# Designs tried in a protein design chat: VH-VL binders against Ubiquinone biosynthesis protein COQ4 homolog, mitochondrial (COQ4). Part 5

Target 1, 235 residues: Ubiquinone biosynthesis protein COQ4 homolog, mitochondrial (COQ4), of Homo sapiens (Human) (q9y3a0)
Amino acid sequence: SDGAGPLYSHHLPTSPLQKGLLAAGSAAMALYNPYRHDMVAVLGETTGHRTLKVLRDQMRRDPEGAQILQERPRISTSTLDLGKLQSLPEGSLGREYLRFLDVNRVSPDTRAPTRFVDDEELAYVIQRYREVHDMLHTLLGMPTNILGEIVVKWFEAVQTGLPMCILGAFFGPIRLGAQSLQVLVSELIPWAVQNGRRAPCVLNLYYERRWEQSLRALREELGITAPPMHVQGLA

## First folded at step 6 (VH-VL)

Design g22 (from g12 with heavy chain G57Y, light chain S99D; framework fv_recaticimab)
Fold by ESMFold2-Fast, scan of step 6:
Structure g22 (fold): chain C 235 residues (1-235), chain A 118 residues (1-118), chain B 112 residues (1-112)
Amino acid sequence: as target 1 above (235 residues)
Amino acid sequence: QVQLVQSGAEVKKPGASVKVSCKASGYTFTGYYMHWVRQAPGQGLEWMGYINPNSGYTKYAQNFQDRVTMTRDTSISTAYMELSRLRSDDTAVYYCAREYSDWYFDYWGQGTTVTVSS
Amino acid sequence: DIVMSQSPSSLSASVGDRVTITCKSSQSVLYSSNNENYLAWYQQKPGKSPKLLIYWASTRESGVPDRFSGSGSGTDFTLTISSLQPEDFATYYCQQYYDYPTFGQGTKLEIK
């Protein structure tokens, strides 16, 4: 029954959903072995290049997204006026972005590996995705610890379908302790998936023109709900 | 409404260069990628590359990357494809084609016949 | 690159016949995230440019008669003309756009 003592010292009680997610994660881990599974074969058909084409086409069809593709704004230390952002009202997107950077000790600059994309517009889309990643942490209220990164990857996987996001979402949980894994499966993944399905494409948001906007109001506009729990102390 | 009009037939000697034009009308020229595809006599279609008319960015097929140059002039809504160091096996009809999305082509130019002969 | 193979290379048929043309890709052109096949069909008449007939494997381009239909998924695709008309005698090409564009070698449809 529920509330009974542990059946054995490392027993982790899991729901049917939790068992399903663990099975999916285990199947994904089989990608490193010569294992023929339908799910693995389906994932193998997806490349970052194809996904970027879909994302670019979504941006082209959106008025704000088309403007972003045209003007190609960048988010970096050299393009941001940190002093101006610091002067913005508490709770604005700009001030909360700066708070995120300070609390998590990260730079506005992204760590950009050598890009393998040959198409110039698709290269911009992946660069935009990388620069927007920190904004997603801010919008979702997630820290940069392992648990917070996994939650953001589930949201990104649902939103973009990028292979790295899908793999990060499925493989990441394997490295979590029992407490964090239980919280992830029972609370955070359902929350991230729901927000990812409800929110419009986050690549279509012109962040550089929304620095003054209330983060709370922006979340409401996008259909993003507050996190179900404080993740900062968990890993 | 949408129309792609290409330049006239060309006859060139081996080693020469040819520049084909493609004038677009009936849509926003800078809103769509322009691709080039060729067809040798009695043969199938071969993709050569594309240009983004907005930025000027180009991507060329591996077989053509050191001989082809694609450009555009946005003031007259015209794309260009120049192929250098022509060989007899470059004899083909050259088409410009508009990408609607995802590298499939909804409108094609009428084609420009390029004959390379001695 | 992805290699496209069409069969037959040529086919003779009469007006009113049902015609089937097959296209095979060397690897899957089905993208699982949007469940779409990145496959198009073109019609080319002698001395004319190719004309788009079908995209996303089964979606007819505007103005294309409903006797033209596309089917298939992954690596195996079919173009069907249900009741051949005189204006349908042409060469047909499949094209994948999952990666950089590649075309099948073509199927020439001729009068019997």
Scores: ipSAE 0.006, ipTM 0.420, lowest interface PAE 17.1, mean pLDDT 79

